# VHH binders against L-malyl-CoA/beta-methylmalyl-CoA lyase (citE1), part 25

Target 1, 346 residues: L-malyl-CoA/beta-methylmalyl-CoA lyase (citE1), of Haloarcula marismortui (q5v463)
Amino acid sequence: MTRLCRTFQTAPAAIPNDNSAKFLVSGLTSKGFQAPDWLVPDIEDGTAPSMKDEAVDNIIEHIPDHADDFAGDILPRVEWAYDDANARERGIEQVTRLAEAVGEELDGFVFPKVGRLDDVRDAAGVIADAERDAGLPEGTLEMAIILETAPGRSDLREICQYATDSRLSGLVFGPVDYTAELGGRTLDGERPRWDGLLEALSNETSAADIVAIGGPFDQLFHERAGVTYYNAEGYADQVAYEATIGIDGSWSLHPKQTEQANRIHMPTVEEMERDLHKIESFNEAKREGTGAVVVDGQMVDEATYKNFANTVKTVRAIDETHPAQTEAYYDDDLLARARDVELIFG
Below, E stands for the ipSAE of ESMFold2; O stands for the ipSAE of OpenDDE; V2 stands for 0.75 times the mean of E and O plus 0.25 times the DockQ between their complexes.

## First folded at step 13 (VHH)

Design u1 (from q41, 13 letters changed; framework vhh_7nfr_2; at its last look DockQ between E and O 0.01; V2 from the best seeds 0.00; counts 0 for: pae E 17.0 > 2, placed apart)
Fold by ESMFold2, look of step 13:
Formats: structure tokens, sequence, C-alpha cells
Structure u1 (fold): chain B 346 residues (1-346), chain A 120 residues (1-120)
């Protein structure tokens, strides 16, 4: 587990509303299973062009009031585009202002519309310069990027290899801008899912030991007979597919999506019970001088043990950040076993 | 059943004025912030202007500020864009859009658009 990110929740940092910071503050004050692992105050596409300065002002104003009580990470999405010098200039200013004013409360930045590897390096340099100018220790602020351009997709492997020795800790898929750049379109309200990209993303980020995050699901609600219902099944299906192919986290546009993705990305009670039993059985066998045990027809040895240990490591990571979530979902005894079991290989 | 219908576009000379309308039906119009977005041939969509649910706050792109005025009538369920001092760069299809505060962009419903052509 490189970094916990079951949920990447974007929230517009300014909206055309009496309370322009409404969604930003809602994210910062989220509770229970609606608390994302990553909150992403969105200066970019979630905020109208004429409100970008107000978005930065809102982040500076509201982060200090809430950051100490927010359990997850806070990574604003700034403006950027590999092919737009004005967007890059605005992004540099936004990173600089935010690092100076609230850099001690932030965990990093998200850069959209990155190009080839050199553009990713340039974005990382913007963070490095902002850290130095703000007097922050080197490496304080991490970076995530949104993979949503043809050049970015073309350099996916190289970008992930760069991440192994840099501040780049996550890649996020952006299907809307990616589809538009390739000249694709929606058919009958459905955009391409880009399964090949998602599989490549999972592969290359796994090779680099960094986080992969799937794209947003914007069909938030159904309408039937004049009644509006949250589209729980549609989002769940996307999150389950992402988890199946090894994507670590899911993009959320709404607290209801955050709650679903947080739960789907947790080990189930059945998985926990099964894997703890196998770990405990192996640990007992090792104390008795036996190097392997057969449990339910499966040999548990050093090679298979790592998979069971990963379940416990995942729960421990969630528990460290969000103990209220693990305590609400797992029985007290089961959680105590996960906290206490000795992981002799991991 | 949710429907947005733009009108009021046309051919106009530089320096002229137009008023666009967007009739909304099939949803509770007063509950949603509204925006105008435009698209010139071969370009991406460009945000033009937004207005909050009550009409008390208005926002404009730099390219139109001081020349365009957004307004809404929550009784008639209609959004307006008054365009003054039109320039050739304003030539585009203009769309009205709902702002449901979707985190995947600021819009989730679009009209069919109305063509504005500013020609010498």
Amino acid sequence: as target 1 above (346 residues)
Amino acid sequence: QVQLQESGGGLVQPGGSLRLSCAASGFTFRKYAMSWVRQAPGEGREWVSSINTGGGSTYYADSVEGRFTIARDNVKNTLYLLMDSLKSDDTAVYYCATDRWSYFGSYDRWGQGTQVTVSS
C-alpha cells in the first residue's frame, strides 16, 4: 500500500452562490463514511473561469479553520494544460499563493491536462519552487496528475517510472477531457469507458508503487415518474470494476459517492475473517516449527501469506486515518484481531 | 423531460446588440444556478456567464465582462443574456446550461443552442 486513497473527492472551491465556498466547506467538515481519503478543492474545471481568484481566496480562508479536524489529505486541483501557456501561468500563481498561505495544512496539488514526461517534471518543479519560496521543507507537498491528454497517455510508462523517485504519488484518469482530445463523443448519453487505458493505468502505477484513481461517474441521479433517485447501482458498478482491475481509488463528485467508494474499497467482513484465520493459522504453525499449513484446501506458506497480510495492512491504513469508519464497519473483536496480529512478512 | 430551449440568436453587425433567452421546463428552475456557454467552430466550449439561484450574484468571463449582462426570471422560468457591443469574436453557438454544482464540471444539462453571427 503506497498511499491511502479509496476516494478522490473534488469539490468546487467557488460556485456562483451566496456562499461561494459551500461545497469546499462541506467537504472539509465531512463525517463518517462521507469523509474522503483525498479532498480536492477544485480551482480548475469545477470553478468558473472568472471565479478562479475567489476559489483560491476560499481555500486560503477556510483551510485553517478545518484542516486539523479533517482526517484525510487535502490536495487542491490547480489550473494547468500542457498546450496552454496561460493556464500554466495561472497554475503557477495558484500553487505559489496556496503554498505561501496554507502550505503547512496542504498535502499536495493535483495537476490536470498534463502532457509528456517533461511537462510532468515542469509541474513538479512548480511545487518545488513554491515550497522553497514558502520556507517549507523539501518534499512537504506531493503531486498527483490527471491523465487526460493524448501526450500524457503516450508517456504513461515514462511518467510512472519518474514517479518512483519523485513527489509524484498518484495518477487520476480524466475521461471527459481525454474523450474530447481524441475526438470521441458520447453515444446515447454514454461516453467511452476507455477500458484499455484503465488497464494500462493499473499496470504502470502498480509497477511504480503509486496510486491509480479512476475517472468520475457523472450520472448522479435517475429520474422516474417525476421522482429523482440517487444512482447508487451505476456508481457501485463502476467502482467494483475499477477495484477488480487493480485501480486503488475512485473519483467522487458527491458525498453519497464518497460513502459508496469508501465502503467498496474496504475489505469485507468475510475477507477479513478468512484472511485473519489464515494468518493466525500460519503464525501458529511457525511457532510449532512447521513452515506451512493447509487451510480450507489452500496451502499457506510464505509466498501466499503476503496476499493475506495485504488485507490487514489495508485495514490498518484505513484505521489509522479513519478509526470511526473501521469501528463502525467491523465487529470490535474482528478489528482487535486485525490491529494485533503479528505480520511476520509484511 | 428536462428541457432548455435557447432563442434570440441571429446575424448582427459589429457594435450591435442581441438578447438571448432560454426557456426552461421539466425541473424546478429557481433551484438551479444557470450559465451561458458558447462554442465557436473548431473550438472547445467557452464559459460566458453564470447567475446564482436568486439572481443576486452574476459572473462573467473576462472576454465579455462589461459588455454582456446575465439575468433570470424565476416566475417565467427564463434565463437571459443581453449582449452589447458585439464583436466578431463573439460569433458562436450559445447554450444555456444548468449548474447542479456537479463536481465533474459546472454543468449537467444543455440546450440545443442558438447561433450568434457577428459579421462586418
Scores: ipSAE 0.000, ipTM 0.162, lowest interface PAE 17.0, mean pLDDT 85
Fold by OpenDDE, look of step 13:
Structure u1 (fold): chain B 346 residues (1-346), chain A 120 residues (1-120)
Amino acid sequence: as target 1 above (346 residues)
Amino acid sequence: QVQLQESGGGLVQPGGSLRLSCAASGFTFRKYAMSWVRQAPGEGREWVSSINTGGGSTYYADSVEGRFTIARDNVKNTLYLLMDSLKSDDTAVYYCATDRWSYFGSYDRWGQGTQVTVSS
């Protein structure tokens, strides 16, 4: 089963404040539905150029204090670009330092602006070297990449094929940089959603059994009558669309977004009730020795069964990592059934 | 409770050898780089040596390079410092410390220290 990632939350690793690690620590100490599945300390776009060193220092300083209590995965986003040697050098240094200092506490790294397959391999090599030099077991640190370049999009299938035998575990869409790379225009303030790319992303990552994550929502706050308010509806619509087309997770920039995305990407009570019923009915029929199983007028084969099982497996994964979320979202009986049901397939 | 406890110090003649140990408890030892730091009378603390989490990388001050060897056992949660060819200038209280930045000198946990005296 693919890694659990309903929420990809970026947090600036350093901000120009007296407490430069404020957002990093906030992410690390988040609870309930505000706890992301993936916390991404951001050294790249979320941190000012003059504060990159401090960003690395903040990660090294604060990760050990909180990593044991953080239920999700921690993957710093480092500097990288397929067409910028200086960015690559900085990224190498960042990965090396972080692996050396706190490699045992990290789950991997996120590489932005990756190019074609060869560039992705190069990035993976950087992690491999860092693991080796840090004395970490091979494969300790996984990799996610941000799909936001034309060359990357061109090699999407090849990159996903590479994932099957590599440390690559997720692809994240970066629509802002992608649009810029293609020379796209934001006419009347609207940016394309790139539905075709998202569908391709969903398909190729599914084929490779890795996580697909949607891009960030850039209309987080609006002003009405002099009051700034959180655009909950706009974000919810985006997340719901992503979920509909099979995208596994959503990008969050704020705890409120994390909360929404965590909820939206959870199976609904109705889905759980439906699928659990199907599984339980199938199991009973199978125990009775019937060759072909029909549940509620539908023939259920192994493939169909696995679709139902995926719902339960997802809930179990969430429950294992974030029991407070499942306990809040599902009633006791339903959750107990999800925990206890035998999965013959899947 | 986080604890670091040094041992193995003592009186030794110039040219002699000592092995220091640091027993760690109360935290996940394998997740932290470790360092030895010493303090001579009337002087500030001086970095001596560091080792990364897995033990694959070691670092030494110029003053002890070639004479001292830092090692760790992550199963026993113990840090070691093998000191050979000891000199009078090596006389100090030796501390083990957690070091999040190998060779960067950033320490957050300290032991009580062990006295090393090199004298004829």
Scores: ipSAE 0.000, ipTM 0.241, lowest interface PAE 14.2, mean pLDDT 90
ESMFold2 (binder alone), look of step 13: mean pLDDT 83; pTM 0.849

Design u2 (from q41, 15 letters changed; framework vhh_8emy_2; at its last look DockQ between E and O 0.21; V2 from the best seeds 0.00; counts 0 for: pae E 19.2 > 2, placed apart)
Fold by ESMFold2, look of step 13:
Structure u2 (fold): chain B 346 residues (1-346), chain A 120 residues (1-120)
Amino acid sequence: as target 1 above (346 residues)
Amino acid sequence: QVQLQESGGGLVQPGSSLRLSCAASGFTFRKYAMHWVRQAPGKGPEWVSSINTGGGSTYYATSVEGRFSISRDNPSKTLYLQMNSLRPEDSAVYYCATDRWSYFGSYDRRGQGTQVTVSS
């Protein structure tokens, strides 16, 4: 596993309310399984056009009060569009202001609507310039992009290759804008799933060792007999599909979605028991002078050991960031084994 | 870009102690686990120790457990390795590493290293 991002939770950085920072602060103070791995204060589509300056002000005001206690990463989504010079200029201003005021508390930025590789390089340059102007060390602030344009999809491979030697650490799928740009049609109320894109995204990000994140699920609630209920089953189905094809994380629009996605993206108790058993058996065989052992009909050598080690490393990464989650999810004995086992080959 | 600078090595006698330092920059140090790896001449890299992001969990190779202690100071972005009761087989170039941009267990992100030589 690379960087931990089971959940990419966007929250409006300003809303029309006496407490315009309400959802931003709710995200920053999240607890337990509702705490996302990545919190994304949203200046872009989550904040009304008339409130984008207030959104930046809210981030600057509230981040210092909460960032030290927030276990995950904080990456605001700024304005950007490959084909809109005004959006790019506003995004540059937003990155510059945020880096200067709270750059040491932030982990990076999310850029929407990126175009071809040159546009991605331009976005990375905006962060680099802002770091320099703010007196931050080069590379302090990372970048994630939203893959939601035809030019971006066309350059997916090149963009991921660029990520290998850059601040680009994650790609996020934006299905709504992508469908609209391609002129996609909604038949019977169903938007295309874009399975080919998701599979390509998983492949190319894995080749570059960066995070892939699926698109949002905006049917948060459904109604029955005039009463509104949370749509738990719909979101769970999407997250499970994403995990099946190797997408690392899921987009969340709500703390309840964050809780579901965090749990679904954790190794199961069965996976952990299986992989720990194989690691422990190999370690015993190594101490007895063999580098391999047969476990459940499989020869465990260095290469297969590393596959089992990935499960343990994933749990350790979650445990390090969110120990309350792992302590609630795994039995004490199982978690202790995951924490303690020697990973001879990584 | 990630930058790691190791220091604190030297030539010492068996039973001596040394403290290695690793100054880190170019990434959000507090968010990532850190590692020490060593490489003796003619051998492949050997994992020595790891520490979680907050410093509360530490891990050691069997060959150094009980003698070495890993620690970190997140405000100063510095990783440490206290090496006690040094033995000739501890002689190696010591590197610090982060697995931020690699799969766990990768040691690709290293500094220039610091030489530790233990001889009588």
Scores: ipSAE 0.000, ipTM 0.214, lowest interface PAE 19.2, mean pLDDT 85
Fold by OpenDDE, look of step 13:
Structure u2 (fold): chain B 346 residues (1-346), chain A 120 residues (1-120)
Amino acid sequence: as target 1 above (346 residues)
Amino acid sequence: QVQLQESGGGLVQPGSSLRLSCAASGFTFRKYAMHWVRQAPGKGPEWVSSINTGGGSTYYATSVEGRFSISRDNPSKTLYLQMNSLRPEDSAVYYCATDRWSYFGSYDRRGQGTQVTVSS
């Protein structure tokens, strides 16, 4: 089963404050709909160059205290770049230290600015070596990469094919660095959304049965008449679009974004009712020994059935990780049906 | 190294109760659904019960439903199976197992098992 990732929340692992781990701990202790599926302690762009060591130290110090109570996955974003040997060296050190100290509590690592397939393999090798040296079972730590380079985009299909037999479990779009990589211009404060890339990302990750995640939203806060306000509508529109084209999750930089994205990427009550009804009807027909099953005038084959089943599986996955979210979102009867229905296929 | 160690089995009379335990180590216990499966001599493995990561959802085979209760303690990394009203047909080696995302799928890890024998 594909990993659950409705929300990819980055949190600076260290900030220049008396409490440098403030955002990290906030993410680790988040509850309800503000709890992300993936928490990403950010050592790269979210942490100042002078604070990289402290970022690693913060992760080592605080993860053991909170990991058992954090329901989602924890994947630190390390330093990496396909065209920067120094960044790669730093990333290797970070992965190695973190795997050794807190590898049992981590779920993997996020690698930014990856190049072509060979670079992705190199990054995977770093994790493999760190697992071995830390005495962790092989495959304990998964890998996500940020698609934000021209070479990476060029090898998107090959990278996704590689995922089927590797620890690669997700691709995340990085539009800012990608635009910069291509020499794109931000005219009048607007940059391209890269719809073609997102569609390709959705397709190739689906083919490989791995997670696709959209890039961060650039207009988190607006100012009007001297008042700063959260741009909830703008973010909701982006997340909804991502969901529409099959992107599995969205990047969040703030707890409010996490809450919105968690909700938007959940099956609606209507979807659940529809798909559960189809499944239940199919199951009944099958028990009666009919070869071809027609439900509500539609012939339902195995492939069609699996589409309905995916809705239920998604809800079950959310329910397993975040029961408070499903209990708040669905009524007791609907949730009970989702928990109890037999899935003949899928 | 991933380790699962079952305990609590034994020889008991019909109608009796047993409590099995499974001690887990070498992996993030709270991240995985946990399962009990059993295998009787001459038979294939049979799924018995499953529990989700948080312990809020439990599932049982029809043959044990209402008699067995699965539970877990994530801080101590321990899985339990309370078996009440035991029957001769419950005799088997009981294994704890885990997989990442499935309640009823294949189990990628299991222990050495503990023998349960129900006989008059």
Scores: ipSAE 0.013, ipTM 0.326, lowest interface PAE 8.0, mean pLDDT 90
ESMFold2 (binder alone), look of step 13: mean pLDDT 80; pTM 0.823

Design u3 (from q41, 15 letters changed; framework vhh_8fcz_2; at its last look DockQ between E and O 0.01; V2 from the best seeds 0.00; counts 0 for: pae E 18.5 > 2, placed apart)
Fold by ESMFold2, look of step 13:
Structure u3 (fold): chain B 346 residues (1-346), chain A 120 residues (1-120)
Amino acid sequence: as target 1 above (346 residues)
Amino acid sequence: QVQLVESGGGLVQPGGSLRLSCAASGFTFRKYAMNWVRQPPGKGLEWVSGINTGGGSTYYADSVEGRFTIIRDNDKKMVYLQMTSLKTEDTAVYYCATDRWSYFGSYDREGQGTQVTVSS
């Protein structure tokens, strides 16, 4: 079963403010459905060039105070680019400093702008070196990469094959940089969705049993006559599409997006009631010696059963990490059924 | 250029019904979420309802949920707002809008709106 990541929330690790760690601390102290599965303190594009050292300092200062209470994973995004040696040098220093100072509290790192497989191996080597230098057991720190370059896309299959026996646990789509590198156009404010890439990403990451995460949605709010409107539907449409093609999680730029994506990647009460009913009916028929049943006009066979079982597996994964969320979202009886039901075909 | 033309407003008694229409042109309608916003007399704009690009997800302000229904037709480039159980506080000029961002972060609203007046 793939590691849980309904939400990949980036938060600037430093901003030009008297409280430069404001958004980092807000993410670390997030509650309820605004708590992301992966919090990504952002040293890279979310932090101004002049503040990158302060961003690292903020992570070192604030992570120890909050990590024990944060249920999700914490993976800083460091600087990196397959075609920029200076960016790679800065990223190496950032990983080294963070692993030494707070490596026991972190879960891994996110590397942007990776190139072909050899560049991904180089990034993994940076983490391995930092683990040794910090005295951390091998494999303590995982890696996610952002697929946003032509060379990276060209090696997608090879990169995912490498992931099967390495620290690489997730691939994240970066549509802005990808579109720019391919020479694509943003016509009338609309960036290509890159359906072919997203489908390939879902396929290759599923084959490697690692996490696939969709790209950001930067149309957060609308403002008119001094009134701010959250763009709930625009984000919901993107997240729903990602879920339908098997993308595991969604990129969030804001706690409101995190709450929405957490819920959308979570089975609804109606979906869970429907699918539990079909599983329970099938299990009863199986105990009585029949191999298939008609439930509400639908024949339930092994293949159809596995679709219903995926609903339960998803809820169980969320429940393991965030029991307060599942207990708030589902009725006690419904949640108990999801926890208890036998999955004959899993 | 973007054009949004609202129609279907009018005078109605409390408890009555109206159906608003919005005709869109000048942009790729099916690729944008659509919204209804309203401006009550002497007040600022407030969001009423939204609908995703495919029409499968609808959203409503608390004040109208259960009474209003948003619908879209991508072939005709139309958005509708079916309003029932109307109250005097629903009196406003109603506008449809896309969720496109502008320099000011505003909805891309180009129409004149349509007046809905709910009174005894």
Scores: ipSAE 0.000, ipTM 0.119, lowest interface PAE 18.5, mean pLDDT 85
Fold by OpenDDE, look of step 13:
Structure u3 (fold): chain B 346 residues (1-346), chain A 120 residues (1-120)
Amino acid sequence: as target 1 above (346 residues)
Amino acid sequence: QVQLVESGGGLVQPGGSLRLSCAASGFTFRKYAMNWVRQPPGKGLEWVSGINTGGGSTYYADSVEGRFTIIRDNDKKMVYLQMTSLKTEDTAVYYCATDRWSYFGSYDREGQGTQVTVSS
């Protein structure tokens, strides 16, 4: 089963405040539906250039205090760019320092602005070297990359094929930088959605059994009559679309986004009831010794069964990591069935 | 309440120079890194330059590297941007901002900005 990642939440690792680690710690201590599957301490775009060192320091200082209590995965986003040697150098230093200091508490790293396959391999090599030098077991730290360059898009299939035998575990879309790189224009304040890219991303990551994550939503807050309000509807629409086309998770910048995305990427009660019924019916028929199984007028083969099973597996994965979320979302009977049903296939 | 007041903008010819000033109040100035950002006509905000709390480290966008210099005075609670070799592309409203990112072109700014126009 593909790694669970409904929410990719970036948090500035350092902000200009008396408590510069405020957002980092907030993410690390988040609860309920506000707890992301992936917390991404952001050293890159979420942290100002003048605060990069402090960002690294904050991660080193605060991760050990909270990592054990954080249910999700922690992957710092470091500086990197396929066409910027200085950014790469900074990223190498950041990965090295973080692996040495808190590598045992991290789950991996996120690399932005990756180029073609060779650049992705280079980034993976950086992690490998850092693991070695830090005395960590090989494969301790996974890798996610942000697909936001033309060369990266060009090599999307090859990059995903590389994932099969590598530490690459996820691809994240970065529409802002991608648009900029292609020379796209924001006419009338609107940016392309890049539906074709998202579909390709969904397909290639699925083929490689790694997670696909949508890009950030850039209209999070609006103002009316002097009051700032959260654009919940706009974000929900984006997340729902992503889910519809098979994107596994969504980018969040705010706890409210995390809450929405976690909910939207969960199987609905109706889906659970439907698929559990199908599974249970199939199981019963199989026990009776019949070759071909028909459930509710539909022939159910192994492939069809696995589709139903995926729903249950997803809920189980969420339940294992975030039991408070599943308990809040599903009634006791339905959740019990999901926990207890035998999966013959999948 | 955080207050940032920008000044020093104006009309200059290409190749000319300007010095922008930002007066900060309402917060412990020395605890915050400071930045200059700008908004060109019809475009979004872009980061221009940053300076750390102590003033020992400075950073610049590629587009202004070598031409602009950021300086801060913690005693006076001031940040400055010395601009040289100005280009038409530098035309924008310039803002002083604390070192707070809201991701993807959003910056924590409190001032009204100062207009810089570079034109022949």
Scores: ipSAE 0.016, ipTM 0.291, lowest interface PAE 7.9, mean pLDDT 89
ESMFold2 (binder alone), look of step 13: mean pLDDT 82; pTM 0.851

Design u4 (from u1 with A33Y S57Y; framework vhh_7nfr_2; at its last look DockQ between E and O 0.02; V2 from the best seeds 0.00; counts 0 for: pae E 16.4 > 2, placed apart)
Fold by ESMFold2, look of step 13:
Structure u4 (fold): chain B 346 residues (1-346), chain A 120 residues (1-120)
Amino acid sequence: as target 1 above (346 residues)
Amino acid sequence: QVQLQESGGGLVQPGGSLRLSCAASGFTFRKYYMSWVRQAPGEGREWVSSINTGGGYTYYADSVEGRFTIARDNVKNTLYLLMDSLKSDDTAVYYCATDRWSYFGSYDRWGQGTQVTVSS
């Protein structure tokens, strides 16, 4: 998967503070490995009910000042719920205002609490209408949805099939609302793991060639020996599991989480050395007329070559968006090989 | 059945002190960030303070920092707000809320509120 989406960082678009845009601006000006691939200014659950209009105002005010310097994508999360017409009405207004004022600076919108396919089509229609009203070219604004309702889960396959020919480019898992809607129990504060849903999400999004993003990890800190520490290991375990089953990105609630997920989703030096070696060996064999290569006990043919090529494509996508990150993470020789190697298949 | 019940409000003179309590039930209290939010007459709701799950990190609005102290007791499932040096501007209904995503200003559940009036 070559679309860059290692991290989906929500940031409240307004907070009760002298500088109500504090976290929004912090996200827009993030540096190094704390810069998310997808910044999500959050009008929905991250912003108090009384401040949602101010959240929209903050996005309109601050996006133009920082968008040119922000390397990632910017997709506000608006209000929406398949079973709440008032929430949908507020979301329509929010999309309309944002598309009109800053639509050229945004990459799309995130819709929470979507229902069955019809509801997803309705949300996409809201974006399409807002594009036309704002004079934006069709397809300028993408859509991501949060899969967090029973009807949404029930239509997962149909929704992903719809995505293959639409502005829907990503699905995000929302475990809190999903558990609540199913009547699930929180035993000792532990939500069900929903591993089966995550695996289905990975499968169906991969079939549609769109991105899957895991749910938030809200245990940001833990207490040991009377001192509160950032829960680095807990988040890393979740991100590693998500990567293992083919989830493309991870939800971040904090710059420390963004840094961890960005790093974990990068190919390791060992992975890149391994896959580059196999690609380079195959290319040399083809150049010299040899038709088959076994490298480290593995036969390299077109199918296996494409797996190695995916590693290089991932690094190239990160390098294009965040060259400072790849230059810090890989030594000069290894990065040069990744940049330069010919991908005969892929 | 999630329930949050605030108490401890009342009438105080400027410079006075109050202690608010919030009794929580129906969820695993120690797993959630908790917040205080207030609403002055005719105004919108304003975030006041938040506390992480273990109580080691506390967060305050600029208008109350240095005067208010948030605390929690995870054995008694109770959230507290210790208010010192009260001013007329602190007059409001104070609400206890659960803090979704562990980000400030994200509230899942609310109590009924307790009135604090600072008047000479």
Scores: ipSAE 0.000, ipTM 0.158, lowest interface PAE 16.4, mean pLDDT 85
Fold by OpenDDE, look of step 13:
Structure u4 (fold): chain B 346 residues (1-346), chain A 120 residues (1-120)
Amino acid sequence: as target 1 above (346 residues)
Amino acid sequence: QVQLQESGGGLVQPGGSLRLSCAASGFTFRKYYMSWVRQAPGEGREWVSSINTGGGYTYYADSVEGRFTIARDNVKNTLYLLMDSLKSDDTAVYYCATDRWSYFGSYDRWGQGTQVTVSS
């Protein structure tokens, strides 16, 4: 089953502060709807070049203390680039050190700026070697990649096909670097959303049964009349669009974004009521020995049933990881039905 | 069993140099900050120097800054302290220790120590 990832939250692993691990620890100790499904300690863009070693040290220090209490998955983003040997070397070292020190508490790694399929395989090999050398069971650490290069986009289908039998579990869009890669220009101050890429991403990841995650929202804060305010509406619109086209999760840079994205990517009460009703009706019809099942005037075949079941499975996955979220979002009766209903298919 | 074994101590004249080594075993050496701590006769334990897991960050007490150099070899599981321009005030037992937080004096493990004596 595809991993749950409504929120991909990056947190700088080290910042130039007396407490350099402040954001990392904040992410690790987040609660309620502010708890991301994936926490991504960021050694790459979120950490200054001079602080890379400290970033690794912070992860090693703080992950063991909080990993048991953190419900989601932890995947450090390491340095990597398909066209930069030095970045690759640094990434290899980071993966190796982290696997050795805290591999048992990590769920995987995120690789940025990946190239074609061969480069993705190389990155996977780095993780495999690190597992071996750290004495970890094979397959302990999964991999997500950031789709943000032209070669990566060109090989999107092949990369997703590779995912079927590999440790690759997710693709994340990186629109800023992608735009730069293509030589895109912001002539009117607006960056392209790359709808075509997002649709392709949604399709190919679905075909491979891995998660797709949208890129970060770059207008986190606005200023009005000298006051800085959180741009909740702008982010919500992006997340809603992503959800509409089948993107599984959204990138968050801030706890407030995590909260919004977690909520938006949850099935609505209406969706739950609808789909549970359909499932329950179908189940009853089957028990009565009817061949073709019609529910509320709609023929329900296995494929249609699975669509309804996916709603329930999603809620169950959230409930298992974050019961406080489901209990807050759904009433007791609806949640009980979701927990108890038999899924004949899916 | 976790072990830290210091070596390299001895008698040296003021202005002289020594190299201390600490051999680590029984734990994942790369996971930990490592520190040197010293204790002079009749005095408490004093932090001397620390180094992060990767070796990219080093920290020194003001009293030894510019004279001492801390280093580590994660392949050999060994910590080093290069001591130059030694002074009489540097006379102490020097201990190798695992340290999660530099400057906090929280040491999980430490060795038996090696004696350094600076005297004319």
Scores: ipSAE 0.000, ipTM 0.239, lowest interface PAE 14.0, mean pLDDT 90
ESMFold2 (binder alone), look of step 13: mean pLDDT 84; pTM 0.856

